# Ledger of designs, part 82: miniprotein binders against q53ft3

Target 1, 195 residues: q53ft3
Amino acid sequence: MFGCLVAGRLVQTAAQQVAEDKFVFDLPDYESINHVVVFMLGTIPFPEGMGGSVYFSYPDSNGMPVWQLLGFVTNGKPSAIFKISGLKSGEGSQHPFGAMNIVRTPSVAQIGISVELLDSMAQQTPVGNAAVSSVDSFTQFTQKMLDNFYNFASSFAVSQAQMTPSPSEMFIPANVVLKWYENFQRRLAQNPLFW
Key: E = the ipSAE of ESMFold2; O = the ipSAE of OpenDDE; V2 = 0.75 times the mean of E and O plus 0.25 times the DockQ between their complexes.

## First folded at step 9 (miniprotein)

Design wa9 (at its last look DockQ between E and O 0.46; V2 from the best seeds 0.65)
Fold by ESMFold2, look of step 9:
Structure wa9 (fold): chain B 195 residues (1-195), chain A 97 residues (1-97)
Amino acid sequence: as target 1 above (195 residues)
Amino acid sequence: SDRERLIILAKWAAILLRKALELARQGNTERAKRLIEKAIEYLRRIEKLATTPEEEEIVEQAIEAAQEALQLLEQGKPDEVEEILQEAIELLKELIQ
């Protein structure tokens, strides 16, 4: 249903479902992470009138989770990149994950996705500078890279029956991400403005 | 595969019913009814994908529960829908497992 990508790491496509409408990805060694990509996995979109609020959680000095709203994914914007490097000392946001029984270690942050009504999402304010909405050329290039990645990866979705006998999970083969990355790097080296 | 599509549809239906339950608790019965109607649409799609008697039985029971919840809301009885919507959600969790 959802995927999570950090540069230089394997794509995560098996979110921990912690409630009917709440999904979590673990991010070990989070202090080395600057950006996270969150995207819709598969071919069945959100129900009409719904979308996903995306949160970042890190442990505070006492080891307690601090959740911050990063932004949104919707049928109109099914993938997004979020900058988290500036958030690891930020103020927490109101969030729907605090009552959930989520186990984690002190060096692990989390990406949380809460499926919400669009009206509810419209009243939420992401923390500043989390969503990559800058008009500078690097930010615009990165967003185009995300769109390209989402389209490419989605075209290679495979069933778990083809990979393992656990049909309740959906995976994307790792080579799909690598193939896309290699093609993107090659094109960028040839023409930095190809996007 | 059809099983993968069934699971995703069941997750979406369960979310729709959970949100409908929350809206009913808030007194937003008209919005709750619309979400239940959408959930039933998803359940009908699941019904078309079901391939085993167990799946068919679960979907039929979930549809019946959702329809009963809708009737109770139409009768102006929002306080009575929680148990029924929760039952439908649990049935959908069985489809996902």
Scores: ipSAE 0.671, ipTM 0.872, lowest interface PAE 1.0, mean pLDDT 78
Fold by OpenDDE base, look of step 9:
Structure wa9 (fold): chain B 195 residues (1-195), chain A 97 residues (1-97)
Amino acid sequence: as target 1 above (195 residues)
Amino acid sequence: SDRERLIILAKWAAILLRKALELARQGNTERAKRLIEKAIEYLRRIEKLATTPEEEEIVEQAIEAAQEALQLLEQGKPDEVEEILQEAIELLKELIQ
């Protein structure tokens, strides 16, 4: 029914069912994890009017689980990316997993999915900055990459008067790089997935 | 596979019945009824996927339990549906084992 993916790790497609409406994935070595993807396997969708609230649990300094609502998966949004790296010091919230005596190893976090009515989900507030739009993240990354490249290249810019003869070297006018940068940004703004 | 579909449907049906039970406890009888009705739809689909007499029997019993729960809710007896819904859920758990 549900899958969990961490970059560089095998996909998990078998959640532990801890209640009729609750599923849990274990995340070993969670401190090394920045993002997690939770998704529906797509065999049979949620019943009409239902979705999944996605929670993250990590052990606090006392070894007690701290649960935080990351976001949601629904038939309309069957997959979501969550940033969990910044949540390690967050405050716990009310969660539906409180009654579960899950034996935890200190290095293992958990992703919990609680199947809920959509109207009930609408009343829940995810922790800030956990939900990552794939498009937004990609755009931000690309922009940073572009800026980094431009800054690097421009740092080597010299005027023609400053140039020393080097017949063995090829030179690219700075305006060409700038034009490329501007064109790329324009395309990115129009469609982040233009390629 | 058909077996996988059966299991998933059973899981969803169990979830629906659990939610119905919760709603019934809260006095939301009409919504509970709708969830039970949906569960019955899933149960009917499971019935079509059943390949053994044991599975067929379990599904039939679950349908009967769900229908009884609906009747009780219609009669204004939400307090009496918990046991029946729980029974249906347990039957579904047997099906997914």
Scores: ipSAE 0.757, ipTM 0.908, lowest interface PAE 0.5, mean pLDDT 88
ESMFold2 (binder alone), look of step 9: mean pLDDT 87; pTM 0.875

## First folded at step 10 (miniprotein)

Design fa1
Fold by ESMFold2-Fast, scan of step 10:
Structure fa1 (fold): chain B 195 residues (1-195), chain A 83 residues (1-83)
Amino acid sequence: as target 1 above (195 residues)
Amino acid sequence: SVEYLAEEIRMALEYIQRIYERAKKRLEQGDVERALRALQLAYKWAKIALERAQELGLTELIEEAQELIQQIEELMEKIRESQ
């Protein structure tokens, strides 16, 4: 349902389901990440009246997660780019992951998606300027990330190198991923705001 | 790409099946309110998956979605009867 994209890395489409309404993507080596894109895959929308609150978490000095609200994705706005560079521990925020005991290894951050009522989401305030407001910078960044993903996927056969997934154990056939990329890039080139 | 669209529907049905299993465990633990909310979410997601599978003519996924919807409805009815 969801995807998560970081420049120079494999796109993630297999979120770890940690509750009936909560999904998580791992971001290893997060200190090298400036931006992250969160998006709906396009076939399965949110139920009517619902959307996704997007959270970012990194481990504090004790390995405990510090969750911060970055923004939202909805059926009307199914993709968002977030700047995570410069975020710090101790920034207060209300988060639905607070009751979950998710402790991670140092240097691994997480993107969390909480499926919530739109009315509930409207009452929340994202941290600082995490969401990118410029359409031009957003589409340029997204295009570069898609190019990086496609080049990586086409030049490196995953069948030649078996990887141990963490925490997700689900894989999508490479052929399907490449066809999705081609379709997505074509639509993005036709209308950068199609998503 | 029909193959890509079918793959997302399969993944969604797997997530929904897990919501259903979580709801069953909640019910066993006596948390009827949480179980019902989980089943309502599963039901709404499953109906969407069914509609998408029907739009694309994906017979196998239509059948899987219908079976899952029936299981969700049966458990919701069981909860209703217990009230």
Scores: ipSAE 0.754, ipTM 0.916, lowest interface PAE 0.7, mean pLDDT 77

Design fa10
Fold by ESMFold2-Fast, scan of step 10:
Structure fa10 (fold): chain B 195 residues (1-195), chain A 83 residues (1-83)
Amino acid sequence: as target 1 above (195 residues)
Amino acid sequence: SVEELAEEIRYALEYIQRIYERAKKRLEQGDVERALRALQLAYKWAKIALERAQELGLTELIEEAQELIQQIEELMEKIRESQ
C-alpha cells in the first residue's frame, strides 16, 4: 500500500504494521537524511473519506521517541516530500564522557502513517517547514529525487526484497518502481503542486 | 504487470487479515469500541481489494477477499448480537 524513499538509499515498500491503523518505516542513520518521500503504491487506495497522516519520530536524549506531524497523503495527493533535517535537535555529546550519560539513543528514526478520517486530518497542523512549499524549491528537489529514486531503486529492487529479514516477504518487480516514477513525473508536469 | 498488481493486492489482504486478528485481540481485552472500528476499517479495505481483484480477473485473490469479508461480517454480527 505504502512506500518510503530517501535519496541514495533503497526504496522501502514493506511497512511494519504496529496497530490496526498504523504503519511504520525505519530510517537507520537518520542524522544523514535531509528529505523523505512518502507515497501510495497505487493499486489499493484509502477507503473513501480517509487518508494518511504522516509522522516523523526520532529518539530524544533519554531514548524516547518524539513524534511530529509532517503532513498528509490522500487518494487525491498520494505522494509527499518532507524536509526532516530541521526537525532534528542536533544534540550530541559536547564533552568527552557525555555519551556515558545517555540512557538510550538508538540511531534509528521512523516514518509513521496513521490512517484517519479526512475530517480529523483537517483539524491538525503539521510542524512548520516540514513540507516542501515553494514551487522553485519543490521543482529543484523533486527533479533530483526522481532521478535518484529511479536510478537507485530500479538497480536494487530485487536485492532489497531478497535481503529482508523475512525471506517470505514481497518480491518487488522493477516495473512497479518504473510505473510509480512515470505516473509521478506525468502528474508533476501537469501540476508541480499536485501533492 | 498483472503479477505486480496482484502482489500489492495480496499483501494488502495480509495487512487486512492482521487488522481482523488485532480486532479479535481488542475484544479479548474488552475494548469493543476499538474492535468495531478496526473491523469497519478492515471491511472497507477488503471491499476495495475485492473490487480491484475483480477488475483484474484475479480469481484466487477474489476468493481470498470474499472469505475475509465473510469472516469480518460474521464477527461484526456476533458483536452486535451480544450487545
Scores: ipSAE 0.757, ipTM 0.915, lowest interface PAE 0.7, mean pLDDT 75

Design fa11 (at its last look DockQ between E and O 0.51; V2 from the best seeds 0.66)
Fold by ESMFold2, look of step 11:
Order: structure tokens, then C-alpha cells, then sequence
Structure fa11 (fold): chain B 195 residues (1-195), chain A 83 residues (1-83)
């Protein structure tokens, strides 16, 4: 039903059910994580009229969980990227000289998904700046970057009659760049997160 | 692959079964409103899981979903009769 992805880690697809309507993924070593992706796997959607409120939980200095609302996933918006780097537990204290601190902090946080009525979700307010990137914004940026790359590479195109022999260098026909560009656009339209 | 889709359906049925068992415990504790709400969620998801299993021709999962739906319906009817 749900997935959770952190860059450089295996995707998690087996959420732990902690209540009838609540599911969690563990994030070990959460202090090194800046963003998480939460998404619907696609076969089993939310029931009609329902969606998921997405929470981040980290242990405080006493080991007690602190839960914060990051945002939402729904059948109409089935994936979202959340920034958690500004939400992590941290302590800073001024000390006189002579204190030595050994940091042995639990390194496991949780991403929670609470299944709720859409009307109930509309009344909730996420913690500010948690949802920094959207799939639509990423798609628009990557399309502009693709256009820029294609235009730049094409500005160096020469015909075979204009080529100077250079036997120690490799050359790529311009149509290879065009085919790559077309394939990348197609893949991006099918799955903006295929990377 | 079809096997990945079947695994997602199977996992959903496991979650739904746990919802059903927790709802029974809530009824024993007198928490009728939370039990009914949980059963309604379980029912809706079980119907979706049945539809997906039928679309893929997954006969064992179809039977599991149908049995779970029947259990949920029976418990919801008992709640209605006790009101």
C-alpha cells in the first residue's frame, strides 16, 4: 500500500501497522537524512473520500516520541517529498569550561501515515516548510534542464564535411543526443521519479 | 509483475485481518464507535482488495478477501442489532 524512500537506501514497502488506521516506517540513522519520499505503491489505493496524513517522529532527549505533521498523500497526489532536516531533535547548551559530553543518541525515527477522511485532513496544518519539493516543480525544473542541455549540445553540431580528423578522440553522432533526449522526456512523463 | 501485485494484495489483506481482530477487542472493551469505524475502513479496503484480486485472476486471494468481507459484515450486523 505505502512506500518510503530515502536517497541511497533501499525502498521500504512493508509498513508496520500500529493501529487500525496508522502505519509507520522506521528511519534508522535519521540524523543523516534530509529528505524522505512517501508514496502509494499503486495496487491498493485509499478508499473513496479518504487520504493519508504524513507525520515525522523523532525521540526527544528523554527518548519520548515527538510527532509533527509533514503533509499529505492522496489518491490524487500519491507521492510527496518532505524535508526533515529542520525538524530533527538537537540540543545546544552553553556550558562553563570543564564539561565533557559524550553523545549517544538513539538514531531511529519514524514516518507515520494516518488514514483519515479528506474533510478532516483539510482542517490540519502541517509544520511549515516540511514539503519543500513537489513532483510538479521537479518535473518542470528537469524539463527546463533537458531543454537547456539539448540546445547547448546542438550548438556544437557540425556536418561531416566540417569535421577535422582527430583520430585520438571519440565522436558521437548528433542523433544519439536527440534520441537520448526524446527517451528521457518519455520516461520523465511516465514516472517523474524514475531516477 | 503480477507477483508483486499479488504480494501487495496479500499484505493489504493481512492489515485488514488485523483491523478486524482489533475491532473485536474494542467491542469487548465497550468501545463500539471506534470498533465500527475500524470495521467500515476494513470493509472498504477488503472490497478494493477483492476487486484487484479478481482483475488478476488470483483465486486464493479472491477466496481470502471474500471470507474476510463476510466476517466483517457479520460483526457489523451484530453491532447494528445491539443498538
Amino acid sequence: as target 1 above (195 residues)
Amino acid sequence: SVEELAEEIRRALEYIQRIYERAKKRLEQGDVERALRALQLAYKWAKIALERAQELGLTELIEEAQELIQQIEELMEKIRESQ
Scores: ipSAE 0.725, ipTM 0.902, lowest interface PAE 0.9, mean pLDDT 77
Fold by OpenDDE base, look of step 11:
Structure fa11 (fold): chain B 195 residues (1-195), chain A 83 residues (1-83)
Amino acid sequence: as target 1 above (195 residues)
Amino acid sequence: SVEELAEEIRRALEYIQRIYERAKKRLEQGDVERALRALQLAYKWAKIALERAQELGLTELIEEAQELIQQIEELMEKIRESQ
């Protein structure tokens, strides 16, 4: 259902379900992270009339988690980029994760997704510094993300002659990935916010 | 790929199953309202998962989704009967 991506890191697609309507991704070494992307995988959308409130948690000076609302993902806006590097000094607000005893290590931050009614989400106010306001910053991050993905995917490229017959595995031709990359780059250049 | 989509559907069904189990626990604790909300979410997602599995012709996942939907419906009915 959900994915979480940090530039230079592997994509996470297996969120930990901590409640009926709450999912969490762990972000190790969070101090080195500037931006995070939260996105829908596209296979299983939100139910009609629902979306996800995205929260970030970091340890405070006492080691207690501080949760802040970053923004939202919905079926209409299935991905969002958040700047988290400047959130370390923020104060905690009321959050839906507060009642949950989530085991944390000091160096690990968390991204939380709370599945909520769209009407309820509209009443919430994200922290002001979490939104990627700069088009340039957004474009740069997206470019780095794309490059990382392409490099990762291409590292697994083998010729057909080098392939070992494997059972029910499906393969994607490298040219398909390249075409996708080129098309995405073109769209990004035309409109950085095309999604 | 169909395999990747199948895995996502399977994962979704696992989440839904967990919602169902949590709802049962909530009922045991006397929190009927929260249990019902959870079951409604589980039900809606299970229906979506079923639809996706059907579109892809994934027989095993279809059966799993159908079974889970039935379980959710039965529990929701029990709650309604107790009110």
Scores: ipSAE 0.707, ipTM 0.911, lowest interface PAE 0.6, mean pLDDT 85
Fold by ESMFold2-Fast, scan of step 10:
Structure fa11 (fold): chain B 195 residues (1-195), chain A 83 residues (1-83)
Amino acid sequence: as target 1 above (195 residues)
Amino acid sequence: SVEELAEEIRRALEYIQRIYERAKKRLEQGDVERALRALQLAYKWAKIALERAQELGLTELIEEAQELIQQIEELMEKIRESQ
């Protein structure tokens, strides 16, 4: 039902169910993460009148989880981009995950999704600057994703001298990948919503 | 693809089945209120999964969803009779 995407990492679509209405995604090495995208996969919507409250958790200095409300996803707005790099490791707010104060490994954060009534969600206030779904934030995320893809693809490039002839295999010159990347960056700079 | 859509429905039914199992545990612990909330969530989501499976003609998933809905309804009926 849910997915979680971080620039430069494999998309996660298998949330861990920790309660009847609560799901989490683990985010290893969270200190290197600036943005997280949380989204509905598209086939199974929320029940009518319900949505998902999106929380972010990281371990404090004592290894205890600090949960903060980032925002929401609903059938009407099934994806959201959150900036987490600016969040302070302070005391967390009271939250639906409070009963699940499990000590985590120091470098692993979590995204939590709590399935709630829309009326209940309307009563809640997300932490400031976290739910920044701005064009600039999206552009930064996309740029990092493109950089990661290009670096990944380039890591598999080989010189002609190292190739074993195989008619059934396709070899794409690294220059072609670079050209696509440059073209996409140019188009993104002109119109961040072109894709 | 239809296979990707079928996989999402199948995974959703797995989550819903676990909601149902959690609801049974809540009942065993005497937490009727939480059990009913869990069953209502499971019921609503299972009906959505059933509708999607029917729209796509996925017979095995239709049968799986119908069976789960029946189990949820039977447990809700049992709770109602006990109130």
Scores: ipSAE 0.767, ipTM 0.921, lowest interface PAE 0.7, mean pLDDT 77
ESMFold2 (binder alone), look of step 11: mean pLDDT 89; pTM 0.884

Design fa12 (at its last look DockQ between E and O 0.63; V2 from the best seeds 0.57)
Fold by OpenDDE base, look of step 12:
Structure fa12 (fold): chain B 195 residues (1-195), chain A 83 residues (1-83)
Amino acid sequence: as target 1 above (195 residues)
Amino acid sequence: SVEELAEEIRMALRYIQRIYERAKKRLEQGDVERALRALQLAYKWAKIALERAQELGLTELIEEAQELIQQIEELMEKIRESQ
């Protein structure tokens, strides 16, 4: 139902269910994370009249978890990008995860999704500057992520003449990556939420 | 792919099953209100999962979803009868 994406990392689709209506993704090495994308996988939507409140948890100076409301995902807005890099100095508010005994590793932050009534969500106030709310910002983020990936992948590009036999490794032709990149950009331009 | 969609449905059904199980535990603890809310959520999601499974013709997942719906309904009825 839910996915979590950090640029440069694999997509997470297996959330830990910590309560009937609460799901958690672990984010290792959270200090290196600037943005996180939370999205619906699309197959199983929220029930009518419901959505998800998205929370972020990081350890404070005492190692205690601080939970902050980042924003929301809904059937109407099935994905959202959140900037988490600047949240480290914030104070935690009341959160639905406070009663949960979630085992944490000090270097691991968490994204929590609380399934709630839309009416209840409307009464909540996310922390400032966390939500990258504009479609333009989302597009820019995605574009940067794609550029980063392309640059990363292209840095490993070698000509056939430069290839050394490595039977244990699989190789992807650079033209395939480029084609994928171009197609992705085209799709992104048409619908920023196509993925 | 159908396989990917099937996996998503399967994952959802696992979550729903856990909701159901937790609701049962809540009932045992005397927290009827929370149990009922949990079951309502489970029911709604299970219906969605069933619909998706049917659309894709996923027989095993259809059966699983139907069974889970029945269990949820039975438990909800039990709660109503006890009130």
Scores: ipSAE 0.632, ipTM 0.885, lowest interface PAE 0.7, mean pLDDT 84
Fold by ESMFold2-Fast, scan of step 10:
Structure fa12 (fold): chain B 195 residues (1-195), chain A 83 residues (1-83)
Amino acid sequence: as target 1 above (195 residues)
Amino acid sequence: SVEELAEEIRMALRYIQRIYERAKKRLEQGDVERALRALQLAYKWAKIALERAQELGLTELIEEAQELIQQIEELMEKIRESQ
C-alpha cells in the first residue's frame, strides 16, 4: 500500500506492520540520507476520511527513538518528499510510535506511517522545514535521480567492437539508455504523476 | 501490469488479516473498544480491496477478500451481542 524511496537505494514497498494502524520502513545508514519520499502505491487507497501521518525517527545515544512528525500523505496527495538532513534532536514527546517499546538497531532510522482520521491530522503541526511536499519539489528530486541513473548507466556503455562473449554478461547500448531517459523526461514533464 | 496490481491487493489483504488478528488479541485482553476500532479499519480496507479485485476480475482475490470480510463481520456481531 505504501512505498518509501531514498536516492541511490532500492525502493521499499514492504512496510513492517507494528500495530493495526502503524507501519514502519527501516532506513539503515541514515546519516547519508538527505531526502526521503513516501507514497501510496496507487491500487489500494486509504479509507474515506482517513490518511497517513508520516514520522521520522533516529536512535539517540541510548538507542531510544526520537520521533518527529514530517507531514502527511492522503488520497488527494498520495506522495510527499521530506528533507531529513538537518533535523534537530528533539525531546522524546508522546508520538503515536513513541508509546511503543520497540528496540532500535544502532545507525538505523525509521519512517513511520500512522493511519489516522483526516480531522485528527488537520490539528497536528509537522516539524518546520522538514516537509518538501509540492509537485515541483518532487519533480526536481525525480529529475536529479533520473540524471544520476543516466550518467551511471552510460558509464558502462560499450560499442559492439568492445563487447566480449560471456554467458553471465549483459550489455545495454548507450542509445537505448538515452532513448529511455528522453522518453521518461518527456512523460514526466507532461504529467509528473504518470508513474 | 495486472500482476503488479494483483500483488498490491495481496499485500493489502495480508495487512488487513494482521489487523483482524490483532483485534482478536485485544478482545482476548478485554480491550473491546480498541478491538472494535481495529475491526472497523479492517472492514473498510477489506471492502476497498474487494471492490478493486472485482474491477480487475481477480477471482481468487475476490474470494479471499469476501472470506475476510465475513470473518470481520462475524466477530463484530459477536462483540455487539455481548454488549
Scores: ipSAE 0.762, ipTM 0.920, lowest interface PAE 0.7, mean pLDDT 77
Fold by ESMFold2, look of step 12:
Structure fa12 (fold): chain B 195 residues (1-195), chain A 83 residues (1-83)
Amino acid sequence: as target 1 above (195 residues)
Amino acid sequence: SVEELAEEIRMALRYIQRIYERAKKRLEQGDVERALRALQLAYKWAKIALERAQELGLTELIEEAQELIQQIEELMEKIRESQ
């Protein structure tokens, strides 16, 4: 039903169910994480009139979980990107997870999803600007992805004179990568949602 | 792929089964209000899972969803008769 994605890690799609209406993803080595994507897998939506409140939790100096409301996912907005890098020292907020203490290791944080009525969610206030604008976050992610891909592909570029044949491998000329990069960048700058 | 969609439905049915089991435990503890709320959530999700399984022609998941829906309905009716 839910997914959780961190850059450079495998997507998690098997949330731990900690209550009838509460689901959790563990985030090992959470101090290295700046952003988390929370999303609906798509096959099984929320029931009509319901949605998900998304929380971030990390252990405090006493080993107690500190929960902060990041924002929401709903059938109408089934994915969201949350910035968590500034929240790892923040104050806790009211949350529906009760006294759950499932954090056993100091380096493990959690993303919690609480299934709630939309009316109840409308009365909740997320901490700060944890929810990143979907357009702005998409543009930033896409630009970083473009830069990363270009730098990676360019690091393997060889001249015609340096080429070592490998019949079992397929190769892409460097100018194709450059043309792709330039075209994609141009389109993204004109319309960040051109997809 | 159909296999990926089927796995999503299977996982959802496992979550729903656990909701049903937790609701039974809440009833044993006398917490009728939370049990009924949990069963309503389970029922709504089980109906959705059944619909998705039917759309994909996944016979075994259809049967599983139908059995789970019946169990949930029976328990909710038992609660109503006791009110």
Scores: ipSAE 0.738, ipTM 0.912, lowest interface PAE 0.8, mean pLDDT 79
ESMFold2 (binder alone), look of step 12: mean pLDDT 89; pTM 0.887
ESMFold2, look of step 15: ipSAE 0.728; ipTM 0.905
ESMFold2 (binder alone), look of step 15: mean pLDDT 89; pTM 0.886
OpenDDE base, look of step 15: ipSAE 0.366; ipTM 0.766

Design fa13
Fold by ESMFold2-Fast, scan of step 10:
Structure fa13 (fold): chain B 195 residues (1-195), chain A 83 residues (1-83)
Amino acid sequence: as target 1 above (195 residues)
Amino acid sequence: SVEELAEEIRMALQYIQRIYERAKKRLEQGDVERALRALQLAYKWAKIALERAQELGLTELIEEAQELIQQIEELMEKIRESQ
């Protein structure tokens, strides 16, 4: 149903279910993360009239989770990019007495997805500094790339009737990647606003 | 690939099965309202999974989804009868 992507890391598609309507992805070593992408995998949509509220959580100095609403994903907008660098704690390392910890242990943050009625979601306000800046060209490019790649790859998957003879292993044809790359470059060159 | 689509459907059915199990636990604890909301969510998602499995001709997943839908319907009916 859901995926979570951080640049330079393996994509996560197996969220932990923590309630009937709540799902979580763990983000180890989150202090090195600037952006997180949350997306629908594309086969199973939300029920009509529903969507997902996306939350970010990190442990405070006492290990207590601090949840913040980042934004939303819906059937109409099935992927979203969130800037979390401004939400990182860093509080422990900023205190003079924080230097008592000789070995820094990695911190684990979480992305939470709460399945809610669209009307309920409309009543909620995301944290301001978590929203993607209109000036952040890298984030815009990443969104374009992910949307284009997903649509292109999905098109090939649903068009094919014949299955591969090697079902025990995952294989991605090199020509699919090359075709996506060439198509993406061509379209950006001809019309930067395609998408 | 069809196998990747099938894997997402299978994963979704596992999540829905857990929603069903959690609903039973909620009911056991006396939280009827939350149990019904969970079952309604499970029902809607199970119907979606069934439709997608049917579109792809995935017989095993069609049967699994139908069985889960029946279990959800039976529990919802039981709750209505007891109230």
Scores: ipSAE 0.764, ipTM 0.921, lowest interface PAE 0.7, mean pLDDT 75

Design fa14
Fold by ESMFold2-Fast, scan of step 10:
Formats: sequence, C-alpha cells, structure tokens
Structure fa14 (fold): chain B 195 residues (1-195), chain A 83 residues (1-83)
Amino acid sequence: as target 1 above (195 residues)
Amino acid sequence: SVEELAEEIRMALYYIQRIYERAKKRLEQGDVERALRALQLAYKWAKIALERAQELGLTELIEEAQELIQQIEELMEKIRESQ
C-alpha cells in the first residue's frame, strides 16, 4: 500500500504494521538522509474519506522516540517529499568536550503513517521545517528519483523475442517508459511544481 | 506487471487480516468501540482489495478477499447480536 524512498537507497514497500491504523518504515543511518518521499503504491487506495498522516521519529538522548508530524498523503495527493535534515539535530552539548569530534552510535529513525479521517487530518499542523523549502533542492531530488524509477522500470522490459504469451499478462514496451520519463523531465524543467 | 499489482493486493490482504485479528483481541478485552472501528476499517479496505482483484481477474485473491470480508461481517454481526 505504501512506499518510502530515500535518494541513493533501495525503495521500501513493506511497512511494519504496529497498530490497526499505523505503519512504520525504518531509516537506518538517518544522519545521512536529507529528504524522504512517502507515497501510495497505486493499487490499493485509502478508503473514502481517509488519508495518511506522515510522521518522522528519531531517538532522543534517552533513546525514546520523538515523533513529529511532517504532512499528509491522500488519494488526491498520493506522494509527498519531506526535508528531514533540519529535524534530526541533536540536543545542545552540555559536556566540556562539546567542541571535539564525538563518535556517535548509529541509530535508526522511522517514518510513520497513521491512517485517519480527512476531517481529523485537516485539524493538524505539520512542523514548519518539514516541507521542501527550495525549488532547486526539490528539482535535484526529483530528478534522481525519476532516474531511479526509469532504471527500475527498464529492468522489467522485454523484447518481442523474449515475451512468453500469457492470457493475463500485459507488457509495456521500454520506449513507452522512456517517453514518459522524457516528457516528465521536460515538464519538470518548465515548472518544478507541476505535479 | 499484473504480478506486481497482485503482490500489492496480497500485502493489503495481509495487513487487513491483521486488523481483523487485532479487532478480535480488542473484543476479548471488552473494548467493543475500538474493535468495531478496526472492523470498519478492515471491511472498507477488504472491499477495495476485492474490487481491484475482480478488475484484474485474480481468482485466488478474489477468493481470499471474499473469505476475509465474510469473517469481518460475521464478527460485526456477532457484536450486534450481543448488544
């Protein structure tokens, strides 16, 4: 139902279900992550009148999760990009060696999706620093994602000679994927926010 | 591909089955309100999964979705009878 993508990493599509209405993706080495995309996979939509509130969590100094609302995904807006680099800053140094390099133990952050009524979601306020604040940064990130999608989709392309007839199977020519990719790049270049 | 679409439907049915199991546990704990809310979510999502499986002609997934919907409906009816 849901996916989570970080530039340069394998896409995650198998969320851990932690409650009837709550799903989580783990983000290892989160200190290296600047942006994360949360999206619907496209086959199973939310029930009518419902959507997903997207949260980000990292462990505080005591190892307890700190959850922050990033935004939303809905059937009408099934993908969203969030900047998390500003949200994962550690607490201020309170020790004498605050100016020295301290080796930190790698920790795992999480993206959470809470399935909620749209009316309930409208009453919530996302943290101000989570939305993409730069068109240039957004354009660069989305270009990398388009490259990732094209490479992924192309890995499933088959030639006419390789196709095995099957009554239920559908095949999309690789050139159709390429044409979509080129068209999307052109649109993105003209208006980065067209989607 | 149809196989990729089928995989998402299987994953959804897996999650919905777990919602159903959580609802049963809520009932055993006496939390009827939370159980009904979970069953209503499971029901709505199972109906969506069934519709998509039917559109794609995926017989095994149609059967799985129908069985799950029946289980959800039976539990909801049992709750209604007990009130």
Scores: ipSAE 0.765, ipTM 0.921, lowest interface PAE 0.7, mean pLDDT 76

